# VH-VL binders against q58102: the designs that were tried, part 2

Target 1, 198 residues: q58102
Amino acid sequence: LMDVHVLFSGGKDSSLSAVILKKLGYNPHLITINFGVIPSYKLAEETAKILGFKHKVITLDRKIVEKAADMIIEHKYPGPAIQYVHKTVLEILADEYSILADGTRRDDRVPKLSYSEIQSLEMRKNIQYITPLMGFGYKTLRHLASEFFILEEIKSGTKLSSDYEAEIRHILKERGESPEKYFPEHKQTRVVGLKKEI

## First folded at step 9 (VH-VL)

Design Z5
Fold by OpenDDE, look of step 12:
Structure Z5 (fold): chain C 198 residues (1-198), chain A 120 residues (1-120), chain B 112 residues (1-112)
Amino acid sequence: as target 1 above (198 residues)
Amino acid sequence: EVQLVESGGGLVKPGGSLRLSCAASGFTFSDYYMSWVRQTPEKRLEWVAYISSSGSTIYFPDSVQGRFTISRDNAKNSLYLQMNSLRAEDTAVYYCAREPWYDSEYFDYWGQGTTVTVSS
Amino acid sequence: DIVMTQTPLSLSVTPGQPASISCKSSQSLLHYEGKTYLNWYLQKPGQSPQLLIYEVSNRFSGVPDRFSGSGSGTDFTLKISRVEAEDVGVYYCMQSIQLPYTFGGGTKVEIK
């Protein structure tokens, strides 16, 4: 099996990506990024165990999310900041791993690399970048997720997610900012079990 | 056909308790998140409670937090709302509402409602 | 909490004529992922609320094409191109970008 390193947040999308890759004959290695702000990778660890995939946490420079916080304060909108973090993470990982994947969906706007950005990344770094969910619509993803996973909802901000937002929120608080101004407290779906063997 | 049927409404004194039920049919109940939404006599709609498909995740607004409990029995296709320490402002028609999962943040089906009146 | 404000409070329309309802939120309903969490419901007389439009502009199943939703950020509009007798009721907007979910005060639509 060919190894693929999957950016993993413990959420349903990155989980589904990992499962799809496994079904396609890859060997998924789940990677959760931490920037040394808070130990926000716990949820991802738990989900990885449920899925039965290898998981590791990679610590990157805090300056990356510090810059993201600056961007959010400046733009009053988190989209560009999240995009920046994701792209930066991919660039860094591309120096170490030859095949990268994530849970970017067809209908996602952020984070999401454009076609030209993907081509550039792959060419410059000589990697393969795989986004398994880009070919699926909302209904299909709903169906697939329901087939493989027992799902549960969590409220953002109440329980630490293992995405970029968690540590950015913390930085904003440290700076005397109100994360709620920029990150609405919405529901997120997590994987809490398997309905079938992977 | 998706059906939601509420029951358990009635007249209760302030400080009293009441338990509402919602019977679901026409869909796989365990696959959906459920909420209670109430409509005041002034016809204002207020979200009251949320429960995940498994029942492990629950949310309340501040107005009912600590007084209301939401639960479900997936084997019986039933949703419940236990209301304690009732107040006059809790007087309303209570609806159970289905909420699709996977980034769907709306109520696609509502029951016919059951009336709760809190009065001395 | 996000405050939802609807205008007008009531609207009397001649059958076949268009109607327009406004909904304004105290905060943006646009999520950074690109989805806008604004929904419209109709409560017909003696009935429970029913979903009309979800996420600004998507008609729910069975909803006639004379209904349309538009808007962005904090300003949204529900339009009925040609009002029919069956469209009588109270229309509510709802935000679902954050908890608690909150509704507008409603707009009553009547036939002249």
Scores: ipSAE 0.026, ipTM 0.631, lowest interface PAE 4.3, mean pLDDT 91
Fold by ESMFold2, fold request of step 16:
Structure Z5 (fold): chain C 198 residues (1-198), chain A 120 residues (1-120), chain B 112 residues (1-112)
Amino acid sequence: as target 1 above (198 residues)
Amino acid sequence: EVQLVESGGGLVKPGGSLRLSCAASGFTFSDYYMSWVRQTPEKRLEWVAYISSSGSTIYFPDSVQGRFTISRDNAKNSLYLQMNSLRAEDTAVYYCAREPWYDSEYFDYWGQGTTVTVSS
Amino acid sequence: DIVMTQTPLSLSVTPGQPASISCKSSQSLLHYEGKTYLNWYLQKPGQSPQLLIYEVSNRFSGVPDRFSGSGSGTDFTLKISRVEAEDVGVYYCMQSIQLPYTFGGGTKVEIK
């Protein structure tokens, strides 16, 4: 039974990735990243309990999201910064774990490693990087999520969100910026229950 | 067939209250997010309330915040809008509207609407 | 709030001729995850609104091929290649990238 470490926000995609990996015979360990800015990981902890998977919070250097904030202020668009944080997190985790996964979808643009970036990460770090949702379109993902989950929506960037956005928004506020200038108040999902045993 | 049927509209004086209902059928109501959208006499559309599938997440625009409340009863396939402290600018046709619950931010089905008129 | 501006306010079209409706937003509707949150609705006379196009260019089930959507960023267009009598009504664009969701002011399409 091979351990896989899944980057986990508690949303529909990271949760579905973990379920798929479990069904494939892996032993999922869920990892939520925090940068020590705010305790943004608490809802992900609740979802991990609902799913029944082991979960840990890893605190990384706050400077990573401070640089992300610098990039957002310079570029006036958060995409490159979110991509930078995600790639940096994967690089750091690849030093510790041999099999990594996340909830990256086929139709995502950011955060998403290109095929050559995946090959580079795997070769340089001697790891496997698994993106279980890459083969699915939204109709299939909707069907699968409907089979397993009860979902709720939350506004993006709330202090209860376990994605990178919440802590980056906090840093922007500390710098006198309005986070709403760069991050729309968009809905995000949270898994709040199961319809089917995993 | 998806059906959404609003009721509870009528004539009310400024400062009054109304409770709107939306009866849903033809789909698994508890799997869908619901909104209320109103259409003014000038035919402008304005979103006025959102509620998640379980009822735990609720949003309002500033124009109605603190005056309107939204709720749902999934056992009765029903959505409600409680409107208090009504103003003349709340005069509109009120629609309930369904959002697909997964990775979609649009209204795929609308009810026929119920008319609310606020005047002295 | 994101302001949605539609032009023209009305169109009078001979059946079989094309129609084009513009929708402009005060901010980009492109989310950094890659989706663009612009939708189109049609309200036929005496009816409630119905979904035509979601996410800029995707036709909803049952919507004829003569409807097409295009655009990016802040600038969007709905085209009807050959207007039919059943296409009469008011067309609305809507952004759903952020709350509050907001609609354009509408474009009335009528047959001459």
Scores: ipSAE 0.099, ipTM 0.716, lowest interface PAE 5.6, mean pLDDT 89
Fold by OpenDDE, fold request of step 16:
Structure Z5 (fold): chain C 198 residues (1-198), chain A 120 residues (1-120), chain B 112 residues (1-112)
Amino acid sequence: as target 1 above (198 residues)
Amino acid sequence: EVQLVESGGGLVKPGGSLRLSCAASGFTFSDYYMSWVRQTPEKRLEWVAYISSSGSTIYFPDSVQGRFTISRDNAKNSLYLQMNSLRAEDTAVYYCAREPWYDSEYFDYWGQGTTVTVSS
Amino acid sequence: DIVMTQTPLSLSVTPGQPASISCKSSQSLLHYEGKTYLNWYLQKPGQSPQLLIYEVSNRFSGVPDRFSGSGSGTDFTLKISRVEAEDVGVYYCMQSIQLPYTFGGGTKVEIK
């Protein structure tokens, strides 16, 4: 089997990406990024166990999310910052792994690499970048997730999510900022079980 | 056809308790998140409670936190709202509402409502 | 809490004429992933609220195409191209980007 390293947040989208890749004949390795701010990878670890895929946590430079916090404070909107973090993470991982994947959806705006950015990344780093969910609309994704997963919704900030937002929130707090100004207390969907074997 | 039927409303005194029920049919109840929403006599809509499909996640607004509890019995296709320490401002028509999952944060179906009146 | 403000409070419309309702939020309802969490409900006389439009512009199942939603950020609009008698009721906007969910005060639509 061909190994694929999947950026994994423990959420439904990255989980579904991993499942699709498995069905296509790949061997998914789930990767959760941590920046050494807080141990926010725990949820992802649990989800990985549920899915039955290999999982590892990679610690990257705190400066990346520090920069993201700066951007958020400046722009008063987290979009560009999240895009920056995701692109940076991909660049770093591309030096180590030949096949990368994530849970970017067709209807997502951020994070999402443009066509030109993807071409640049793949050419410069000589990698394959796979986004399994780009071909599916919202209804299709709902259907697919429903077939494979038992889902729950949690409030953002209640449990440490394993996405970039969790550690950025913490940095903002450390700086005397109110994360809620930039990151609303939104519901987040997580995988809590399987409906069928993968 | 999706159906939600509330019951248990009535007249209670301040400080009293009441338990509302919602019977669901026409869909796989255990696959959906559920909420209670109330409408005041002034016709204002207020979200009251949320419960996830398994019941593991529950949320309340500050206005009812510590006084209300929400639960569900998926085997019975039933949703419940236990209301304690009731206040006059809790007077309202209480609706159970279905909330789809997967980034769909709206109430796609509502019950007919049950009336709760808190008065001395 | 996010405050939702609707205008007007009421409007009377001649059948076949268009109607427009405004909803403003105290904070942006746009999530950084790109989704905007603004929904519209209609409560007809003597009935419970029913979903009309979700996520700004998506008509719920069974909703006629004379209904349309638009807007972004903090400003949203519900339009009825040709008002019919069955459209009478109170319209509510709702934000669901953060807890607690909050509703507008409602707009009453009547027929002249």
Scores: ipSAE 0.249, ipTM 0.780, lowest interface PAE 1.5, mean pLDDT 92
Fold by ESMFold2, look of step 12:
Order: C-alpha cells, then structure tokens, then sequence
Structure Z5 (fold): chain C 198 residues (1-198), chain A 120 residues (1-120), chain B 112 residues (1-112)
C-alpha cells in the first residue's frame, strides 16, 4: 500500500483525485495548505471526514501569499500568482513527501506544471508527482463524480474555501483592494456528501 | 429524449403573484443545475434565477431579488418559480434551462416557455 | 454586471454565403484557470433558444461544422461558413464567467 499525499481543497477535482488514487491501490493522505491568514481549512476538514481519508493541515509562511497579492496588484491578473503559490507549495512538500498528487485536469492552465516542470520537480526532489485526472475527458470525470459525490456550489468570495484563493482574497482586502476586481464571482464546487462507499 | 415543459403562465395585474412550474423528463434531473431565463417582448434574454442540483444554492439578479423564489422537487423532477410583487417589466416568456452538473457553465437544453403578462 | 454587445443587429444573407456575428464583453471572459466563458445560442422562428457553441469554440452535440466560434478576452466571433435556410433566427452570445449571467442583445439572421 503506497502512501500518496494529495493537495486537497475539498472541491470536486481534488476529491475525485483522492478517490481514484484509492481505487488504484494507494493510501491517500489529504493535505490542505494554510498560510495563517484565516482558518480556510475547515471546509476541507469536513470533506476529508466525509470521504474517510486521513487529513492534515500544513501551515506555511504567510509571506508566500503576501507575495502572491503583490503580484496580483502589479500584474492586474491572478494567474501568475496562483501558479507561483502552487509551485512553491509543491517544492516545499517535496522535501517531506515522496509521492505527491493534486486535482490538476487536462484542460486546466493555472495552476498546472508542464511536462518539463514535472520532470524537473521529480528529478531534483527524488519524488513522484501524480495528476490522476490528466488522462480523463469531461464525460468520464462527470460520470465518476456523479457516482460518488453530492456537490454544493459556492460563489467565490462568499464562503471560506480551502483553495489558495481564499487567503489571497483576504490579504487583498487587508490592503484596501476589492478582491472582486481580480477574481471573478465565479461558482465553485465543494463535496458535501457521498452517494456510495469508496 | 430531454424534455423541459413550463406551465403556469398567464395574465396578472401589477403587484400580483404567479407560480411557474417546469416538468423535466428524459434525464437524471438531480444531476443538473437549473435556471429560469426570460425573454422580453423586445426579444432580450435575461437570466432570472439559479438553483443548484440539491437545491442548497440559489442566486438571483438584483432585478428580481426579494420578489422571486426558486425551488425544486427532485423526486418529482420539477422546478418552480414563485413570482411575487409582479411589475410590468416582468412581462416575458419564461424558460426553464438546464446547466450540466459537472464542469459546465452554459444552458444545454431549454423548455418551450410559458408566457407571463403583467398589465392592468 | 458584464455588458455584452452584439454587432450587427441584423443581417440578410443569400443562401450559401458566409455570415459573421461579433460579440464584445465589457470585461475579459478568461478565467485564470484557462477557460473562457462565452457561449452562443440560436433561437429559430417559433422555437426556444438552443445551444450552438460553448466555451468560445466547442460545438454542441449535433451542431454542423459550418458553425465555428473564435475570439479571446473581450472579442468573440461566430461564423457560419455557408448559410442555409434552417440557420434563420436570432443568435445570442452569453457570458458565464460570473453572476449574473448576461446575454448579448441578439443578431437576427434572415435569408434574402
């Protein structure tokens, strides 16, 4: 049984990644990153309990998301900042864990490591980095999600969520910015229940 | 065969109320987010209500917030729109529209529409 | 709210000739995760709207390949390579990057 540490937000994609890895014979350990800005990890803890996986919150240096906020204000676009945070988190976790995973999908652009970036991370840190959703199209992902999950949809910025965006939005507010200026009020999903046993 | 059939439209005076229904068939209703979209006499399309697949998340635009209520009964494959304090501006053809449950932000099927006329 | 502006308001097309419809948004429809939330619908005479294209350029099931969508950011185009009689109706763009969802004012396509 191989342990895999899954970056986990409690959303549909990170949850499905954990389920797939369990079905493949891994032992998933869910990791939610927090930067000490707000307790954004609580919803992910609830989802982890629902899924039945071990879960850990790792607190990293707040300066990481403060720099992300600086990047957003300077560039007027959050993509590079989200990518920076994700890459930094992976570099830090790779010092501790030998098999890492997340919910990155084939059609995602940010956050997403390129093939060469994955190869570099794996070689430099002597780890495996697994993106179990990369080989699945929309119809397959929809089918799998419909077999396992009950979803709740939240609007970005209206509830605490456990992705990187929640704490970055908070820092932008502390700086007198309106987070909506940079992050659309887009709908996001959260897994709130199971339809069947994993 | 996907079918969405609206009913409950009619003539109502300003300040009145009306309840619209949408009967769904040919698909797993509980897998879909649903919206009501109206088309004005000038043929403009306006989104007016959204409800998640479980019914737990509901959104309205400011123009109808506080006057309209949306609900669903997944056991009966039915979607509802309660419209209160109706105004002349609410005169439109009302469509129910479905939004795929997973990884989608568009309306893939629309009903036939039901006409609401608000006038003295 | 995101304002969606369509041009032209109407056009008359000889069967077999191309048609092009423009849609402009008041702000970018590109989400930083990489998707662009611009969709196209057709409402044929006497019918309800039907989905043609989702996420800029993806044809919905059963939509002929003579329909194509393109664009990025705030500027989008729907093209019909050879207009047929069945393509008559009103075309609408819609943004779904944020609530409230908003539609363009429509472009009426007629056969001359």
Amino acid sequence: as target 1 above (198 residues)
Amino acid sequence: EVQLVESGGGLVKPGGSLRLSCAASGFTFSDYYMSWVRQTPEKRLEWVAYISSSGSTIYFPDSVQGRFTISRDNAKNSLYLQMNSLRAEDTAVYYCAREPWYDSEYFDYWGQGTTVTVSS
Amino acid sequence: DIVMTQTPLSLSVTPGQPASISCKSSQSLLHYEGKTYLNWYLQKPGQSPQLLIYEVSNRFSGVPDRFSGSGSGTDFTLKISRVEAEDVGVYYCMQSIQLPYTFGGGTKVEIK
Scores: ipSAE 0.226, ipTM 0.755, lowest interface PAE 4.1, mean pLDDT 89

Design Z5
Fold by OpenDDE, fold request of step 16:
Parts: sequence; C-alpha cells; structure tokens
Structure Z5 (fold): chain C 198 residues (1-198), chain A 120 residues (1-120), chain B 112 residues (1-112)
Amino acid sequence: as target 1 above (198 residues)
Amino acid sequence: EVQLVESGGGLVKPGGSLRLSCAASGFTFSDYYMSWVRQTPEKRLEWVAYISSSGSTIYFPDSVQGRFTISRDNAKNSLYLQMNSLRAEDTAVYYCAREPWYDSEYFDYWGQGTTVTVSS
Amino acid sequence: DIVMTQTPLSLSVTPGQPASISCKSSQSLLHYEGKTYLNWYLQKPGQSPQLLIYEVSNRFSGVPDRFSGSGSGTDFTLKISRVEAEDVGVYYCMQSIQLPYTFGGGTKVEIK
C-alpha cells in the first residue's frame, strides 16, 4: 500500500478523509500539528486510536501561530489567519512527505487551497496533494460520517480540540485578547467510535 | 413521524424542585442531541440545557447552571430535566427539542411543551 | 451572550401581501469555515415553535417556498412573499454559533 500522510485534527472531516483513503487502497498516516503552545494533540491521538491508523505529532514553530494571531487581530476575522497556517503547514510537510491529504470539504471556505495554489504546491514540491472530501456536499458527508462513526460533540475552544484554533486561542489570551471575540464558542463533532470496520 | 412529548410540569413554590420528562418516538433517539428550551410568560425563548447523544457532553446557560440537571435514557427514549432551587423567573413553558448532529446547530423538532409555574 | 434583535415587534398584513422581518445579531454569525448559524422558527397560536429556515436561507422540510431567508454577518431577513392565514404566529430568529444559544424577541404576524 502507498503511504499517505493525512493532516489530522481528530475531527470528523479529517477522520472521514483518512477512511476514504484507506478504502481507496492507501495506507494513511495521521499527522497532527502542534506549535508548542499547548499540548492540544491529545484528542486527535485518541481518535487515531479509534480509527486504527498510525498517528504522529509534528511540532512546528510557534511563530506560525503567532503570526496567525497578529493577522486575526488585524483583520478582526480568523479566516485569513487559518488559511495562512494551513498553507504554511502544507509547505513544510511537503518537504518531507510525497503524498499529503487533508479534510478539506467541497463547500468549505477556509482553510482551502485554490486550484492554482494546489498546482503550484505539487509542482514546486513534487508531491501529490489529495483532498478526498472535495467531491461531496454536506448532506453526503453527513450520511457517510453517520455510516462509519459514532459521533459526539465538544465545545470549541476547549483544551480538548486538536485544530489550529486551539493554540491560536491561547496565543490571543497571552496577548490580553478575548479569543471568543474572534472564535465563537461553538460545538464541534468528534469521533468516539466506529460503527463498522474500516 | 417524529414526536416529542413533555410531562411533569406544575405549580411549585420558590426553592422547590420539579422533574420534567420528554418521551421521544418516531426516530432513533440515541442518534440525536437533545435540548430543553423554555418560553417565558412574556413569550421569550431561552435555551436551558443541552445533552449529547450518549449524555457525555452537557451544557447549561449561566441562568440555570448549578440548579438544573439534564439527563437521558436512550433505552427508554426519554429526556429529563431536573430543576432544583426553582425561582419565579423559571416560570415558563418547557420544550424538549431535537438537535441534529454534524454542524447542524438548530432544533428541527419541538415537543408540545409542559408548563412550570413557580409562585409563592 | 449574543443579543438578537428582531424588528418589528408586530406586523399586520393583508392576505396575499408580502411580509418582511429583520433580525440583527450583536456579533457576526459567520463562522470562518463558511457557515452562518442563523435559524428561523414559527410559533403558530397554541402550538410549539417549528423550524422554518436554517443557516440563513435553507427551508426546512415541508416549508412553503413563499418563505425565504437572507442576510449575512449580523443582518438577516425573513420574507414571506404572499402571506396566508396559516402564516399567523410569532417568528423567532436564533443564533447557534455560540453558546448559549440565543433567540430574538419575536415578531408577531397577524392578518388584517
């Protein structure tokens, strides 16, 4: 099987991406990014175990999320910052891995690389970038997730989340900012079990 | 057909307790998140409690935190709201509401409601 | 908490005429992933609230096409193209981007 390194937040989308890749004949290696701000990778680690895939945590420079925080404060909106972080992460990982994947959905706005950005990344780094969920709408994804996963909800912004937002929130707090101003406390879905074998 | 039927409402004195129940039918109860929402005599709607499908995640607003408890019995297709230390401002019609998962942050079905009156 | 403000408080409409209800939030309801968490409910007289519109503009199952939702950020509108007698009731907007969920104060729609 061909190895694919999947950016993994422990969420339902990255989980579904990994499952789809497995079904397509790849060998998923789940990668959770940590920027050394807080150990926010724990939930992702647990989810990876549930899924039965290999998992590792890669620590990157906290300056990346520091810059993201700056951007958020400047723009008063987290979208561009999250986009920046994701793109930066992909660029870094592309130096080490030949096949990268993530949980970008068809209807997502951020983070999401444009077609031209994807082409550039693949050509410059000589990699394959796979986005398994780009062919599915939300209704289909809901159906697929319900078929494979037992799902629960957690509150966003908690120490349990393993996405970029978790560490950026802490940076904002360190700067005397209210993270809730930029990141509303919404609910996020997590995988807590499997309904069928992968 | 999705059905939610609340019960347990009544008249209670301040400081008293009451337990509401919601009986669900017409769907796989254990697959859905559930909430309680109340409507005041002034017709304001207020979210009161949330519970995940397994019951592992629970949320309350500050107004009822520490006084109310939400629980569910998936085997009985039942949702509960234990209300303690009741106050006059808790007077309302209490609805149980179904909340779908997967980024669906809305209540797609509501019960008929049960009336709770807190008065001396 | 996010404050939801609806206007008008009440609306009397002649059957067949259009109606418009405004809902404003104290904070943006747009998540950076692209979803906007604004929902509309109708409570008919003597009934419980029922879902009309979710995520700004999506009609719930069984909702007539004369109902439409629009808006972005902090400003949202529910429109009824041709009001019918069965549309009488109180309409509520709700934000669900942040806990606690909060509702607007409601708009009462009556028939002239």
Scores: ipSAE 0.203, ipTM 0.768, lowest interface PAE 1.7, mean pLDDT 92
Fold by ESMFold2, fold request of step 16:
Structure Z5 (fold): chain C 198 residues (1-198), chain A 120 residues (1-120), chain B 112 residues (1-112)
Amino acid sequence: as target 1 above (198 residues)
Amino acid sequence: EVQLVESGGGLVKPGGSLRLSCAASGFTFSDYYMSWVRQTPEKRLEWVAYISSSGSTIYFPDSVQGRFTISRDNAKNSLYLQMNSLRAEDTAVYYCAREPWYDSEYFDYWGQGTTVTVSS
Amino acid sequence: DIVMTQTPLSLSVTPGQPASISCKSSQSLLHYEGKTYLNWYLQKPGQSPQLLIYEVSNRFSGVPDRFSGSGSGTDFTLKISRVEAEDVGVYYCMQSIQLPYTFGGGTKVEIK
C-alpha cells in the first residue's frame, strides 16, 4: 500500500484523481498549497472531509505568487505564470515526498508538465509523478465524476476557491491591477458531496 | 427527445410582475445547468439568468439583478423565472436554455420561447 | 462585459456559393487552460436559436460538415462552404468565458 501525495484543490479533477489512486491500491494524502496571501484553502479542507482522505495545508513562500503576478503584469497573459507556480510547487514537494500526483487532464494546456519535464522531475528528485486522468477523455471523466460526486460551480476568483488563481488575483488587486483583465470570471467546480462510497 | 416548453408570458403594465415556467422532458433535468435568455424586438440576444443543476448557484446580469429571481424544481423537471418591477425594456421573447454541467459553457438546446410584452 | 461584434450585418449569397461571417470580441476568449469559449448559433425563420458550433470549431450533433468554425483570441469566423436554402436565418456568436454571457448582434443570411 503506497502513500501518494495528491495536489488538491477540492475541484472535480483533483478529487477524481484521489479516488482513482485509492481504487488502484494507493493510500492518498491530500495536499492543498497556500502562499499566505489569503486563507484560500478552506473549501479544499471541507471537500477533503467529505471524501474521507487525510489532508494537509502546506504554506509556501508568498514570493512564488508575487513572481507570478509580476509575470502576468509584464506579459499580459496568465498561462506562463500559472505554469511557473505549478512547476515550482512540484519541485518543492518533490524534496519531501517520493510519490506525487495531481488532477492534470489529457486536454489541459496549463498547468501541465510536458513529457520531458516529467522525466526531468522524476530523475532529478528520484520520485514518481502520477497523473491519473491523462488516459481519459472528456466523456470518461464525466462518467466517473458523475458516478462519485455532487458538484457545485462557483465563479472564478472568489476567496472561497482553493486554486492558485485565487491568491494571484488578490496580489494583483493589492497592486492596483484589475484581475479581470487577466483572469476572466468564469465558472469553476468544487465537490460538495458524494453519490457513492469510495 | 429533448424538449423545453416555456409558458407564462403575456401583456403586463410597467411595474408589474410575471412568472415564467419551463417544462423539461426527454433528459435528466438535474444533470443540467439552466439559463433564461431573452430576445428583444430588435432581435438582440441577452442572457438574463443562470441556475446550477442543484439550484445552489445563481447569477444575473446587472440589468435584471434585484428584479428577477430564478428557481428550479428537479422533482417536477421545471425551471422558473419570477420577474418583478417590469420595465418596457424587458419586452422580449424569453427562452429557457440548457447547459451541460461538465466542462461545457454553451446552450445545447433552447425552448420555443414565450413572449413578454411590457406596455401601458 | 465582453462586447461581441459581428460583421457583416447581413449577407446575400448565391445558392451553392460559400459564405463567411466574422465575430470579434473585445477581449480574448482563450482561457489559459487551453479552451476558447466561442460558440455559434443559427436562428432559422420562425424558430428558436439552435447550436451549430461550440468551442470555436466543434460541430454540434446533426450539423452538416459544410459548416466550419475557426479563429483564436479575439477573431473568429464561421464559414459555410456552399450555402443551401435551409441555411437562411440569423447567425449569432456567443462568448462563455465569463458572466455575463454575451452575444454578437447577429448576421442575417439570405439566398439571392
Scores: ipSAE 0.078, ipTM 0.692, lowest interface PAE 6.0, mean pLDDT 88
Fold by ESMFold2, fold request of step 16:
Structure Z5 (fold): chain C 198 residues (1-198), chain A 120 residues (1-120), chain B 112 residues (1-112)
Amino acid sequence: as target 1 above (198 residues)
Amino acid sequence: EVQLVESGGGLVKPGGSLRLSCAASGFTFSDYYMSWVRQTPEKRLEWVAYISSSGSTIYFPDSVQGRFTISRDNAKNSLYLQMNSLRAEDTAVYYCAREPWYDSEYFDYWGQGTTVTVSS
Amino acid sequence: DIVMTQTPLSLSVTPGQPASISCKSSQSLLHYEGKTYLNWYLQKPGQSPQLLIYEVSNRFSGVPDRFSGSGSGTDFTLKISRVEAEDVGVYYCMQSIQLPYTFGGGTKVEIK
């Protein structure tokens, strides 16, 4: 039974990735990243208890998301900044854990490592990086999520959101920027219950 | 086969209240997010309320915040809009609209509409 | 709020000829995850709105293939390759990238 460390936001995709890995015979350990800006991890902690997986919050250097905010202000688009944060998180975690996973989907653009970036990470750090959802389209993901989860939607960037966006929004606000100029108040999902035993 | 039928519209004086209902059939109501959308006499469409499938998440635009309340009864396949402190600019045809479940943000089915007229 | 601007306000079309409707948003409808949240509706005379196109270019079930959507960022187009009598009505674009959802002002399509 191999341990896998799953980047975990408490949303539908990272939750489904953990479930799939469990079904494949791995032992998932959920990791939520925080940068010490706001306690954005609380919702993910609740979802981890619902799912029944071990969970920890890892606090990384605030400078990572400070740089992300600089990138957003300069480029006026959050995609490159979100990608930078995700890659940096994976590089740091790869120094500690030998099997990493996340909720990256086939149809997502960002955050998403390219094939060559994955190969580089795996070779340089001597790790495995697993993206269980990469082979699925929206129809399959919808079906699987409906079999396992009770979902609730929240606006992007609320303080209860555990993705990178919430802390970056906070930094932008501290700098006198309007976060909604760069991050639309889009709906995001979280898992609030189970329909089915994992 | 999907059916959405609004009711409860009528004539109301400014400052009054009205309760709209939407009866749903032909689909699993509890699996869908629901909204109310209104169409003004000028034919403009305005989204005015949203409720998640469980009823736990609710949103209103600023134009109706604090005056409108949305609720649902999944056992009765029914959606409700309570409108208080009505104003002349709330005069519209009110539609209930179904939002496809999971990672979709559009209204795939609309009801026939019910007319609300606010006039002194 | 995101402002959605449609042009033209009205369009008179000979049956069998193409029609094109423009929709422009006050800010990009492309979410950084890669999806673009622009939808099109048709309201036929005396009816409620009905979905035609979701996410820029995907036809909803039962929508004829003479309807097509295109565009990116802030500029979007609905095309009808051959207008038929049943296509008469008011066409609306809608953004759903952020709350509140907002609609364009409508484009009335008529037969001449």
Scores: ipSAE 0.121, ipTM 0.719, lowest interface PAE 5.5, mean pLDDT 89
Fold by OpenDDE, fold request of step 16:
Order: structure tokens, then C-alpha cells, then sequence
Structure Z5 (fold): chain C 198 residues (1-198), chain A 120 residues (1-120), chain B 112 residues (1-112)
């Protein structure tokens, strides 16, 4: 099987991406990024076990999320910062892995690479970048996820999530900022079980 | 057809307790998140409780935190709200509401409501 | 908590005429992922609230096309192109970007 490295947060989207890739004949390797701020990868580890896929945590430079925090404070909006982090992560991983994937959805705005950015990344780094969910709307994704997963919702900021936001929030707090000012306490979905064998 | 039917409302004195029930039908109950929303006599709508599909995740606003308990029995397609230490300001029509998951945070179906009156 | 403010408090409309309701939030309802978490509900007399519009502009199943939602950030509008007798009731906006969910105070729509 062809190995694919999937950016994995333990959420429903990255989980579904991994499952789809498996069904297509790939061998998913789940990767959770940590920036050494807090151990926010625990949720992803648990989800990976549930899914039965290989999982590893890659630690990247804290400066990346620190810069993100700076951007958020300056712009008073997290979108560009999250985009920056995601793009940076992909650039770094593209030096190590030939096939990368993530849980970017069709209707997502951030993080999301444009078509031109994807072409550039693939050409420059000589990689394949796969976004399995780009062809699906929310209704379809909901249906697909419901067939495979038992899902739960958690409030962002209250429990450790394994996305970029978790560590950025912590940095903001360290700087005396209120993360809630920039990141609403939104519900996030996690996979807590399987309804169907993968 | 999706149906939600609340029951258990009534008159209670301040400091008293009441347990509300919501019977669900017409859909796979265990696949949906559920909430309680109340409407005050002034017609203000207030979210009062949330419970995930399995019941493992629960949220309350500060106004009812520590006094109310939400639970569900998926085998019975039932949602419950245990209200303790009731106050006059808890007087309202209480609705059970279905909340779809997967980034769909709205109440797509509501029950007819059950009236709770807290008065001395 | 996010404060939702609706205007006007009440509106009397001649049948066949348009109606417009405003909803303002104390902070942006746009999530960085791209979704805006603003919903509209209608409560007809003697009934429970029913979903009209979700995520600013999406009509819920069974909702007539005379209803439309628009807006961005902190300013939102519900429009009825041609008000009918069945549209009488109280309209509520709701934010669901963060807990606790909060509602506007409501706008009562009546027929002249």
C-alpha cells in the first residue's frame, strides 16, 4: 500500500479523510503537529487508536504559533494566522513526506490552500497533496461521518483539542490576552467510537 | 415525522424541584444532540442545557449551573431535565430542541413546550 | 455572553408588502473556518418556535422563498418579500458561534 501522511487533529474531518484514503487503497499515517507549548495531542492519540491507524506527533518550532499569536493580536481576527500556520506546516512536512493529506472541506475558508497554492506546493516540493473532503458538502460529510463514527461535541477552550487553536490560545493567555476575544468558545466534534468497521 | 413532546411542567414553590421529560420520535434519537430552551413570560428565549448523543458531554449556562441536570435515555428515546432549587426567574415554557451535529449549531425541531411556574 | 439586538420591536405590515427585520450581535458571528452562526426562528401565535433560516441565508426545509436572510459579521437582516397572513408571529435571531447560545429579543410581525 502507498503511504499517505495525514494531518490529524482527532476531529471528524481529519478522521473521515483518513478513512476515505484507506478505502481508496492508501496506508494512512496520522500526524499531529505540536509546537511544544502544551501537550495538546492527547485527543488525537485517542482518536487514532479508535480508528486503528498509525499515529505520531511531530514537534515543530514554537515560533510558528508565536507569530500566529502576534498576527491575531494585530489583526484581531484569527483567520490569517491559522492560514499561516497550516501553510507553514505543509511546507515543512513536504520536505519529509511525498504524499500529504488533510481534512480540508469544500466549504472551508481557513485553513485552505487555493488551487494555485496547491499547484505551487506540489511542483516546488515534488509531492502529492490530497484533500479527500474537497468534493463534499456538509450534508454529505454528515451522512458519511454518521455511517462510520460515534461523535461527540466538546467546547473549544475547555478541553484539550489537537488543532492549532489549542496552543495558540495558550500563547495568547501567556501574553495577557483573552483567547475568547479572538476564538469564540465554539463546539468541536471528536470521534469517540466506530459504528462501522473501516 | 420528527416529534418532540415535553411533559412534567407544573406549579412549584421556590426552592422546590421538578423533572421534565421529552419524548422523541420520527428519527434516530441517539444520533442527535439535544437541548432545553425556555421562554420566559416576557417571551425571551434562553438556552438552558445541552447534552451530547451519548450523554458524555453536558453544558449549562451560568444561570442554571449547579441547579439543573440534563440526561437522556437513548433506549427510551427520552430527554430529561431535573430542576432543583427552583427560583421565580425559572418560570417559563420549557422546550426540548433537537440540535444536529457536524457544525450545524441550530435547533431544527422544537417540542410544543411544557409550562413551569415557580411561585410562592 | 454575546448580546443580540433586534429592531424593530414590532412591525405592522399590509399583506403583500415587504418586511425587514434587523439583528445585530455584540461581536462577530463569523468563525475563521468560514461559517457564520446566525439563525432565524419564527414563533407563530400559540406555537413553538420553528427554524426559518440557518447560517445567515439558508432556508430550512419547507420555508417559502419569500423569506431571505442576509448580512455578515455583526449585522444581519431577515426579509419577507411579500408578507402573508401566515407570517404573523414573533421572529427571533440566534447566535450559535459560542456557548451560551443567545437570542434576540424578538420582533413581532402583525398584519394591518
Amino acid sequence: as target 1 above (198 residues)
Amino acid sequence: EVQLVESGGGLVKPGGSLRLSCAASGFTFSDYYMSWVRQTPEKRLEWVAYISSSGSTIYFPDSVQGRFTISRDNAKNSLYLQMNSLRAEDTAVYYCAREPWYDSEYFDYWGQGTTVTVSS
Amino acid sequence: DIVMTQTPLSLSVTPGQPASISCKSSQSLLHYEGKTYLNWYLQKPGQSPQLLIYEVSNRFSGVPDRFSGSGSGTDFTLKISRVEAEDVGVYYCMQSIQLPYTFGGGTKVEIK
Scores: ipSAE 0.367, ipTM 0.814, lowest interface PAE 1.2, mean pLDDT 93

